# VHH binders against PH domain-containing protein DDB_G0287875, part 2

Target 1, 92 residues: PH domain-containing protein DDB_G0287875, of Dictyostelium discoideum (Social amoeba) (q1zxe2r132to223)
Amino acid sequence: SKGKSGWLLRKRPGRYDKLYSVSKADKYLRLYENEDTDNDPLYELSLENSIIELKQDLHLQLTLGNSERYIFTHESESEIVSWAQELQATMN

## First folded at step 4 (VHH; framework vhh_surovatamig_d1)

Design s6 (from e1 with S104V)
Fold by ESMFold2-Fast, scan of step 4:
Structure s6 (fold): chain B 92 residues (1-92), chain A 120 residues (1-120)
Amino acid sequence: as target 1 above (92 residues)
Amino acid sequence: EVQLVESGGGLVQPGGSLRLSCAASGFTFSDYWMSWVRQAPGKGLEWVATIKQDGSEKDYVDSVKGRFTISRDNAKKSLYLQMNSLRAEDTAVYYCARDYYDSVGYFDYRGQGTLVTVSS
């Protein structure tokens, strides 16, 4: 995968959290509070043994190897589709 | 085995207060966002409040904002909901939930629930 960074909306009960998201060749998705990636990420998600599903409502469901689920969306359909493709490519 | 056990529910009159507790076991409690969700008689599940792993972020459904306070104690592996100024409409079974996702109607795990009845 070539890597990708940008804002994603993470679905939470009753709300969306805006997280600066970074995918690199190391098979981790890292989620930051803001664009300052010199700070520690709020979440460091291993993509090993993960499952990615882009649902009809344009929510991307990421199920990690430990069965934890993260749900993402974006106001731009092309961006959430691009994220689904990047994460799938990173897992391959 | 993941287990969540709620307590603290009961009968209270309007304007009263209750504190709900949830004891967690079988997982690393400090690694998860935790939520309270409720189900009123004849209604679906409603998200009430959420708290981040370290307690730094909290969120509430509008109808309870300013009345309810969510908190956690990671050393005790416990989640709490302080409920003040209770209304008849707050009558529900309250569930402790790990990473509840309302848009898909799912949660990883939830407890057995504790009944809160607000009535005169």
Scores: ipSAE 0.014, ipTM 0.251, lowest interface PAE 6.5, mean pLDDT 86

Design s7 (from e1 with S104Y)
Fold by ESMFold2-Fast, scan of step 4:
Structure s7 (fold): chain B 92 residues (1-92), chain A 120 residues (1-120)
Amino acid sequence: as target 1 above (92 residues)
Amino acid sequence: EVQLVESGGGLVQPGGSLRLSCAASGFTFSDYWMSWVRQAPGKGLEWVATIKQDGSEKDYVDSVKGRFTISRDNAKKSLYLQMNSLRAEDTAVYYCARDYYDSYGYFDYRGQGTLVTVSS
């Protein structure tokens, strides 16, 4: 995978959290408060043994190896599709 | 084993009030965001309200804003929903939920539910 960075919306009850998201060759998805990636990430998600599902409503469900789930979307269909492809490529 | 047990539902007239309770066990209640979700007859799950671990942040679906209040008591491991100015449209089974990710059932755990019927 070539890596990818950009904003994602993480679905929470009653809201979306806007997180700056970074995928690199080390098979982690890192989620930051903003574009300053020199700060510590809020979340470091191991993609080892993970499952990715892009649903018909363009929400991406990421199930980690420990069964923790994260749901992401984006206002742009092409961007959420690109994220699904990048994360799938990274874990393969 | 995680358990969530709701109570306080019943039959009430339009304009009336009810207070729902949820008793949690089997996990560290103070570490989790908690939510109330509901399912009206013949409809899907709808998120109603959520509360942060320490009670400092609360969110509501637009249709209940100003009428419902979510609260928690971490010492008692309990979640509450105060429902005022009830409408026929609020008729539903109400569930207490942990780690609820969306209104379509992506969540770790929910209770058995308590039925609220608003009817004259």
Scores: ipSAE 0.013, ipTM 0.195, lowest interface PAE 8.0, mean pLDDT 85

Design t1 (from e1 with W33Y)
Fold by ESMFold2-Fast, scan of step 4:
Structure t1 (fold): chain B 92 residues (1-92), chain A 120 residues (1-120)
Amino acid sequence: as target 1 above (92 residues)
Amino acid sequence: EVQLVESGGGLVQPGGSLRLSCAASGFTFSDYYMSWVRQAPGKGLEWVATIKQDGSEKDYVDSVKGRFTISRDNAKKSLYLQMNSLRAEDTAVYYCARDYYDSSGYFDYRGQGTLVTVSS
């Protein structure tokens, strides 16, 4: 709801993808290749009917309404906690 | 009880081939991405290959692309790894692994492993 932007690491098999992430009041999480958000996002994730869980290992699990899953983390523990709180607040 | 049981490991000469099998039980096999991971002597765990629930998408670590092929048979609840053109660097214990987060590379279960030795 208040909005947040910053880098996130997306967990994939054998790697992490670094994505510039933007959450706004429209209930989408948008993931960009870099900080130039005038470009099209690589992913637009609807948070409607989504489930957000921050795991003990500080990986944030986002399960979308269509059951597609995204796993995020951050080098900063305070940042991934902040992202979990922002996304949860955006979902109401 | 979730169980994953690997077989097919052994001693093989460089350039040889092996086919690994994994028998799954205790869960709905067709609902999960499945992976092969390996651990070389004195090294950490390394992801090798992943396959989607229906077999339509496959991913590999760069060092095995073109040599290894992952496949599955959902009716038999089995996962396979065909390993061709084996190299000394492929020597490792190979584990069948269930992807905890559906393609994320987080593994909540793995089997006991099967040893692959590429030597001589």
Scores: ipSAE 0.022, ipTM 0.350, lowest interface PAE 5.6, mean pLDDT 87

Design t10 (from e1 with T50N)
Fold by ESMFold2-Fast, scan of step 4:
Structure t10 (fold): chain B 92 residues (1-92), chain A 120 residues (1-120)
Amino acid sequence: as target 1 above (92 residues)
Amino acid sequence: EVQLVESGGGLVQPGGSLRLSCAASGFTFSDYWMSWVRQAPGKGLEWVANIKQDGSEKDYVDSVKGRFTISRDNAKKSLYLQMNSLRAEDTAVYYCARDYYDSSGYFDYRGQGTLVTVSS
């Protein structure tokens, strides 16, 4: 897919972490502390053999091939839907 | 059926220590992140700590960092919370909780809870 960059909110116990997120054709979702992507990402998630589900409450559930789970949302409904579509298009 | 059974609560004075235990059954314990959550009288649930499947990652709420230690024993299907330097504000019912979404903070099962009272 064409790739996408932007902020995502990651659901954690009692909070949301705001992470600058980058999806590219190499099938990784990389999560950064801020927009400076010259720094190393905090997380580098392989999308191969992953499952994505956008739930009714507009939380995006990403299950990686190794069974690790990540939940994302966004204050903009159109943005979280766009992220779901981009990640699905990038997966095998 | 999934079952979580907590024990180890009690009355302790400020500065004291308690160790909570949770016995899990009815699921593959080693496949889940596990959490301790608490509820003080008249307040909502507060997440306290969580631990990755293999024990390699642990997180704590700021108010307990340096005082509480979460640990697990997958062979015994048990979760533990060592609580040191207890404060009056730690008074709560403590629940063992299974993380449904693996570190996401959504809990699908909690135990009956064990009461911890910290008073002078």
Scores: ipSAE 0.015, ipTM 0.307, lowest interface PAE 6.5, mean pLDDT 87

Design t13 (from e1 with D59Y)
Fold by ESMFold2-Fast, scan of step 4:
Structure t13 (fold): chain B 92 residues (1-92), chain A 120 residues (1-120)
Amino acid sequence: as target 1 above (92 residues)
Amino acid sequence: EVQLVESGGGLVQPGGSLRLSCAASGFTFSDYWMSWVRQAPGKGLEWVATIKQDGSEKYYVDSVKGRFTISRDNAKKSLYLQMNSLRAEDTAVYYCARDYYDSSGYFDYRGQGTLVTVSS
């Protein structure tokens, strides 16, 4: 995994939350309110024992080891595919 | 086979009330967050309300807060939406939806819908 950063849309009831997302070699996905990563992330998601699935509708399902679920998408098909590949590579 | 069947829609005057019901089958109803979503004529789907598995948490779109109440009966495998003080802008087909990702708002199944028309 080479790491990746960029915006992701997180599916919530009735809306999408736009979160600045950072994946590094430490097997965490960190989600920030905006591009200022000097602030604490809103979420630090451990990818250990996680499952990722990219669905046909281009929504990426992340199930954490504690059974919590996160669903992400992107306006760009190539970007959400790239995120799925990055997160899968980081888990492997 | 997952099935969600809505009922209770109809024609109602502004200021009136309706109660929608959804009968669920083919899955363990008590394991899922459940939602109501609606689609007004010529518009996209709009989320209306969500309820946690045990009924302890409820969320609503701002335009219906204080007017609509979501509830569930896990023993009967049923979801409800009590709609009070109805407005013309509430006119829509209302769908019962299964929330696949625990309050994330991702819906993997919805029913056929029930039409609510608010007009005089």
Scores: ipSAE 0.017, ipTM 0.346, lowest interface PAE 5.4, mean pLDDT 88

Design t14 (from e1 with S35H)
Fold by ESMFold2-Fast, scan of step 4:
Structure t14 (fold): chain B 92 residues (1-92), chain A 120 residues (1-120)
Amino acid sequence: as target 1 above (92 residues)
Amino acid sequence: EVQLVESGGGLVQPGGSLRLSCAASGFTFSDYWMHWVRQAPGKGLEWVATIKQDGSEKDYVDSVKGRFTISRDNAKKSLYLQMNSLRAEDTAVYYCARDYYDSSGYFDYRGQGTLVTVSS
């Protein structure tokens, strides 16, 4: 897959965290505090053996191989759909 | 049978402190993110604080940051909320809740609650 970069909103109890998100051909989703990717990512999520499910309320559920779950959304419907497609393509 | 039993609520004056406890049973406590949620009189449920399975990550609603501390003891299967500098607006029934989707804020079990009243 060609990869994708951009902002995602990560759902947490009572809030959303705005994270600069990067998906590359190495099958990791990396989440950064801001667009400066020279800094270490806050999270490195292996997409191997992961499951992606886009819910009807436009929240993307990512279940990692170790059973950890991450919930993402975006203010733009087309953008969260694009992220779901890109992550699914990267896993395959 | 999954059970969550809260205790430690009571009447306290503004500026006072309380420590809430939650005893968990019927599941592997150390496998779950846990939450404290509250419901003030006539209001909906409000998330207050969260803690990761191993205690390494914690988070709070803005109105309680710096005043409340969430902690857990996996060996004792217990969750705690230390509440300092209490305000009248903290008056609520406080519930211990188990996370359904790991850090998502959806929970599948909640206890009976413990009432905290902050009043002069």
Scores: ipSAE 0.015, ipTM 0.320, lowest interface PAE 6.1, mean pLDDT 87

Design t15 (from e1 with T50V)
Fold by ESMFold2-Fast, scan of step 4:
Structure t15 (fold): chain B 92 residues (1-92), chain A 120 residues (1-120)
Amino acid sequence: as target 1 above (92 residues)
Amino acid sequence: EVQLVESGGGLVQPGGSLRLSCAASGFTFSDYWMSWVRQAPGKGLEWVAVIKQDGSEKDYVDSVKGRFTISRDNAKKSLYLQMNSLRAEDTAVYYCARDYYDSSGYFDYRGQGTLVTVSS
């Protein structure tokens, strides 16, 4: 798959939403505080053995191999669909 | 070793108040977001409140907004939860939890808990 970068809003059940600068390369999804990717990412998520689902309400649900869950949204439907496709393509 | 020790729980009547405390040791307390989480009888864990390393940002689950206040004292390595206008549904074991650096909601350590019972 190509790779993709942009901003995603992370939903946390019962907690405030948080906006991340997100970069996907190969089998990794990296979350940054801002657009400066020269800094270390706050999270480096391996997509191996992950479950990636775009729900009907356009929430993108990522379940990692270690059972950690991340839920992402975007104000643009086309963008969240594009992210879902990029992440799902990693499993092919 | 990371250790979190809660105190301040007890029996209180509806409408009453309690202040919970958590003493942290074994890590640099000021480097972590901290949370309070609770477990009501027969239910799963519910996140209640979170506070940033320096105390500048706070958030709460909707059911406690306006009633509970989270705070911290980094010099004392202590976390607090001021609980006002308590309701029967607030009955739970309350845990102090170390949150990930950026308030991810992933808790790597939790204390033994303190029981809060709201009953008349």
Scores: ipSAE 0.006, ipTM 0.176, lowest interface PAE 9.9, mean pLDDT 84

Design t16 (from e1 with K52D)
Fold by ESMFold2-Fast, scan of step 4:
Structure t16 (fold): chain B 92 residues (1-92), chain A 120 residues (1-120)
Amino acid sequence: as target 1 above (92 residues)
Amino acid sequence: EVQLVESGGGLVQPGGSLRLSCAASGFTFSDYWMSWVRQAPGKGLEWVATIDQDGSEKDYVDSVKGRFTISRDNAKKSLYLQMNSLRAEDTAVYYCARDYYDSSGYFDYRGQGTLVTVSS
């Protein structure tokens, strides 16, 4: 996979958080407060031994190897589908 | 003081059923996603099921899909797990957990647990 960057909505109790998300060949998904990736990411998620499931309601469930779960969505269906494909390709 | 108190565990034969309950207090229950997590003997903590604030969204670990049903009653501040077609592999201590970060491994509070033993 060639990597992917862009905004994602992370589901939280009662709200969604906008996070600038970056997937690279090193098998990490990094989540930033904004597009300034020179700052430290808020989260660095190892994709090793992870599971990805795109639900019918267009929420992407990422279950990490340590059993932590992150739920993402996007206003664009094609964009969240693209993220699911990118993360799956990066894990393989 | 945030409190989560589980009940309903016990000994059942394979193929049997149990209903677990969790009574919540010390916070606004209806504002939080809630989860059930379990720990089998000698293993780590495993997320089982999650439910959103009003019960419109539910998720399950693959091994329990079609067998377990999570539900909540916000007026009673209670969370439930209906467990059907129980298997020996379901033997674990089950915990009610407040799911602050939508992460099955990162819960800010969980109860003391209730033991479910599936054995002949």
Scores: ipSAE 0.012, ipTM 0.155, lowest interface PAE 8.7, mean pLDDT 85

Design t3 (from e1 with D31E)
Fold by ESMFold2-Fast, scan of step 4:
Structure t3 (fold): chain B 92 residues (1-92), chain A 120 residues (1-120)
Amino acid sequence: as target 1 above (92 residues)
Amino acid sequence: EVQLVESGGGLVQPGGSLRLSCAASGFTFSEYWMSWVRQAPGKGLEWVATIKQDGSEKDYVDSVKGRFTISRDNAKKSLYLQMNSLRAEDTAVYYCARDYYDSSGYFDYRGQGTLVTVSS
């Protein structure tokens, strides 16, 4: 895992939340309100014992070890594919 | 079978209040995020509010923040929407919806709906 940072769209009922997302070697995906990562993240998602699946409609499904589920997408296909690869590498 | 049954709708004057209820059956209610969605006459479905499995996290559409409160009672398998300071634009059929994370359907079940009319 080399780490990755950038915007992701998190699917919620009736909307998408634009979250600045950071994956590091500590096996957490952290989601921030904006690019200022000196602020506390809105979410800290442990990737240990997680399952990732990128669907044909370019929505990335993340199921955490505690069974919480998150759905992400991106306007760029290459970007969401890159996120899927990074998160999968970080989990291993 | 999965069933969601809404109640509590009715006619109310602007500024009034209503409490909607949803009775769930046929699944483990405590394991799902639950939502309220609505459809105003001649408009599409609009998400209104969502609540986490244990009630610890809640979200609302901007137009209802501070006026509506979503809650749940897992022991009773019930979802609630307390609607205060009602406005004419809140007139809609309100549906209880089960959140499913699968990309094929985020709301995999919804009830029959309950009509809320806000009019003088």
Scores: ipSAE 0.030, ipTM 0.366, lowest interface PAE 5.3, mean pLDDT 87

Design t4 (from e1 with K52N)
Fold by ESMFold2-Fast, scan of step 4:
Structure t4 (fold): chain B 92 residues (1-92), chain A 120 residues (1-120)
Amino acid sequence: as target 1 above (92 residues)
Amino acid sequence: EVQLVESGGGLVQPGGSLRLSCAASGFTFSDYWMSWVRQAPGKGLEWVATINQDGSEKDYVDSVKGRFTISRDNAKKSLYLQMNSLRAEDTAVYYCARDYYDSSGYFDYRGQGTLVTVSS
């Protein structure tokens, strides 16, 4: 897939964490504290053997091959839909 | 059928203590992160505390840190919340909630709730 970069909101208990998110052709989703991607990412998520589901409330559920779960959303519906499409394309 | 049943709520004065319990059934309790969530009168749901599968990791909303302690007993399939130094602002219905695997804060099941009222 062509890759995508941008902010995502990660659902945590009682809050959302704003993470700069990068998807590349290597099939990893990397989550950074801010737009400075020269720093180490906070999370490197392998998309191999992952399950992606966009729920009706516009929360994207990512289940990794090791069964860890990450929940994402965005203030923009078009943006979270675009992320769901990109991650699905990357897995294929 | 997943069931979560809370108990232990009641009326206490400010500065008092309560211990809430939650009995879980219908799933492998030890495989899940568990949380306590509350709803104050006229307000939305607020996350309170989370505990991982074996109890080695815990997290709390800032307003309860140092006052509340979450714990679990996997053999008894039970979740607990020890609440000390209670304040009027802690008045709420408290729910036991099953969390998605990694403490994502996205809850798929809640119990019926137990009412905690803190007033003089």
Scores: ipSAE 0.019, ipTM 0.365, lowest interface PAE 5.8, mean pLDDT 88

Design t5 (from e1 with K52Y)
Fold by ESMFold2-Fast, scan of step 4:
Structure t5 (fold): chain B 92 residues (1-92), chain A 120 residues (1-120)
Amino acid sequence: as target 1 above (92 residues)
Amino acid sequence: EVQLVESGGGLVQPGGSLRLSCAASGFTFSDYWMSWVRQAPGKGLEWVATIYQDGSEKDYVDSVKGRFTISRDNAKKSLYLQMNSLRAEDTAVYYCARDYYDSSGYFDYRGQGTLVTVSS
């Protein structure tokens, strides 16, 4: 059960939001306003029954069990690939 | 064939209201985020509002927050934009657009548009 934390860019209509992202063994992806994770997360996303796709344009699409979609990217190709692998491993 | 057909545009005075509609066909409407985008005379395309697949989240450009409301009816395959407190700067052709988020921020389909003119 590994974990990952770091900044991700969340794609929104007309903008990208920079969110400090935390994946832990409890199968939630938590998104924070900044690196102070003692504060409440802005989003707490259950990875249960989720689908993850990393597209060729290096955008990671996360479709939650309720069909809500979250789209992430990163300026570093290795980082977004690492996030895709971590989230997929957590869901397995 | 994917089709998006806008209606409801017209001439309105400042402070007035209009309701735009978009009828979608040729795809599973409930699987897509939908947006309204506009183009003012002589200007580029501007994103106005987006609604998620299930209507759970909505987002707006700052200049229309509190004045415009985006909504959808997945059973009717329809998208709406309620425009209140209209201003001269809202004059534009308004397009219904399908969001396709397996690219770098493109809209893959857009309708023919409906003209909104705000003038005395």
Scores: ipSAE 0.015, ipTM 0.277, lowest interface PAE 7.1, mean pLDDT 85

Design t6 (from e1 with Q53E)
Fold by ESMFold2-Fast, scan of step 4:
Structure t6 (fold): chain B 92 residues (1-92), chain A 120 residues (1-120)
Amino acid sequence: as target 1 above (92 residues)
Amino acid sequence: EVQLVESGGGLVQPGGSLRLSCAASGFTFSDYWMSWVRQAPGKGLEWVATIKEDGSEKDYVDSVKGRFTISRDNAKKSLYLQMNSLRAEDTAVYYCARDYYDSSGYFDYRGQGTLVTVSS
């Protein structure tokens, strides 16, 4: 896959957290507090044995191999579709 | 079988207080984020408050911040909602809800609910 970086909105109860998200060829999705990726990521998610589903309401559900779930969206439909495609392409 | 049983609802005057309880069974309570959600008459479900597995993180809908406190007792497999300074708009059926394995805010189970009526 090409790799991708950009902002995503992570759904939490009652709010969305804005996270700078980075997908690389190493099959991890890394989520940062801001665009300064020299800092440690807040989350480092292994995409091995993961499942993604893009729902009709444009929320992307990521279920990791350890059964943890992350739900993402974006204000741009084209961006969340692009993220779904990138993450699917990166998975084993 | 997952079961969640709410109690503690009732009639209270504006400015009053109530404490809701939820007894959980059929799963490892300490492994899950837990939430309170409510449904006012004629309206949809509204998320109210959430608590992390170990009680270290809590979140609330803006309208209840500073008035409601969520807590849990993992040894007793119980979830609580302390409701202070109650307002007429807090009138609703309150449900205990299990968050699915993490902090995403999606609920896989809820109880039967307990009615809270705030009226003079």
Scores: ipSAE 0.015, ipTM 0.307, lowest interface PAE 6.3, mean pLDDT 86

Design t9 (from e1 with E57Y)
Fold by ESMFold2-Fast, scan of step 4:
Structure t9 (fold): chain B 92 residues (1-92), chain A 120 residues (1-120)
Amino acid sequence: as target 1 above (92 residues)
Amino acid sequence: EVQLVESGGGLVQPGGSLRLSCAASGFTFSDYWMSWVRQAPGKGLEWVATIKQDGSYKDYVDSVKGRFTISRDNAKKSLYLQMNSLRAEDTAVYYCARDYYDSSGYFDYRGQGTLVTVSS
């Protein structure tokens, strides 16, 4: 896993939340309110025993080991594909 | 067969209260996040409230926060929406919806709906 950072859109009922997302070698996906990663993340998601699935509509489903699910997308197809590949590589 | 059956809608005056119920069958209710969505006359579907599988997390659209309370009873396979301080703009058909991706707003099933009319 080479690591990745950038904005992602998290699907919520009736809206998308824009979150600055960071994947590192420690197998966590961290989601921040903005690019200031010196602040605490809003979410710190363990990728251990997780399942990643990129759907036909370019929404990335992340199912955590505890069965919680997160849905992400991006306006750029290449970016959401890149995120799917990065998260998959980080888990393996 | 997945079924969601809403009840409790009706005519109520502004400032009044209603409690909506949804009876679920045909799936393991406790495995899913559940939501209430509504459609006002001539408008699109609007998400209203969501509740996590075990009830530990709840979320609301800003316009109903502090007035509506979502709850569930997994033993009874039922979802509820307590609506207080009702306003004319709350007039809509209210649907119980199963959230396919857990809090994502991708609803794979919804019921037939129950009409809530807030009018004098």
Scores: ipSAE 0.014, ipTM 0.311, lowest interface PAE 6.6, mean pLDDT 87

Design u11 (from e1 with F107P)
Fold by ESMFold2-Fast, scan of step 4:
Structure u11 (fold): chain B 92 residues (1-92), chain A 120 residues (1-120)
Amino acid sequence: as target 1 above (92 residues)
Amino acid sequence: EVQLVESGGGLVQPGGSLRLSCAASGFTFSDYWMSWVRQAPGKGLEWVATIKQDGSEKDYVDSVKGRFTISRDNAKKSLYLQMNSLRAEDTAVYYCARDYYDSSGYPDYRGQGTLVTVSS
């Protein structure tokens, strides 16, 4: 509920993993090209009707209400767990 | 019980074609991104191609672009890989995989694999 910001590595099919600056506020997860969040986000993801799953390999899977899927990892186990908890708390 | 059963591998000459099939069961196939990954002799797993749940997005490793085509039939719960213009370097065991993107991760499930040998 308080929100969270940081960096997450996104797994992308057929491409190198991409690092995003990520901000979670209210019911939105926003992905930015770099640390300058005064610019518009590259992605603004509504968390309404989303499914959040932290897999055993510590891949955080986010399935949006429109069935779009995003997969995130972090070099820190505690950080990816913290992200999973923040997103799951939003979904109730 | 999640199962992925692959078929279609075999011995082909360079320049030949093969079509790989994967029959899925035990899960809602249409809810998952699906991939083909391969392992050449003595090498690690290499991601080959991925397809979105509804087939609207497809991605390929650069070495197979223009030669391989990934497709799916959600009504039949099947995943396909059409392989054209095969090269000796394509020799590998090919795996059908659920939710796999590249070699930096591990699929939550993969099939038993089907061997493709490209040799004259």
Scores: ipSAE 0.006, ipTM 0.160, lowest interface PAE 10.5, mean pLDDT 82

Design u12 (from e1 with Y106P)
Fold by ESMFold2-Fast, scan of step 4:
Structure u12 (fold): chain B 92 residues (1-92), chain A 120 residues (1-120)
Amino acid sequence: as target 1 above (92 residues)
Amino acid sequence: EVQLVESGGGLVQPGGSLRLSCAASGFTFSDYWMSWVRQAPGKGLEWVATIKQDGSEKDYVDSVKGRFTISRDNAKKSLYLQMNSLRAEDTAVYYCARDYYDSSGPFDYRGQGTLVTVSS
């Protein structure tokens, strides 16, 4: 897959955290506090043995190989669909 | 050694009030978002309320908005939940939880809990 970067909203209890998200060919999804990717990511998620599910309400559920779950969405439907496709392509 | 110790639970009638407290130790309390979560009998964990490090931002699950108030006292290293207009559906064990922004998952530590029973 060609990689993708952009903002995602991560669902947390009672709120959404806006995280700058980067997917690359190394099969990791990295989440940053802001667009300054020279800083360390807040989260570095291995996509190996992961499951992606885009729900009917346009929330993307990422279940990692260790059973941890991350739930993402985006204001734009086309953008969250694009993220689901990119992450699925990266895993395959 | 991170410790969170809840207190203030008890038996109350519908429409009553309780104030829950959480005493924190073993970490820099003012550096963390803090939350209250609850577990009703036979149910999963439900997030109730969250407060930012400096108290400037607060959020609540819809079912408790206008009835519950989360607050904190960083000098006393304490978290509070003022619960008004209690309903039978609020019956649960209430947990104080540390919301570590840099960690995976919603909470990195949770206390032992305090039981709130709302019945006639």
Scores: ipSAE 0.007, ipTM 0.169, lowest interface PAE 9.7, mean pLDDT 84

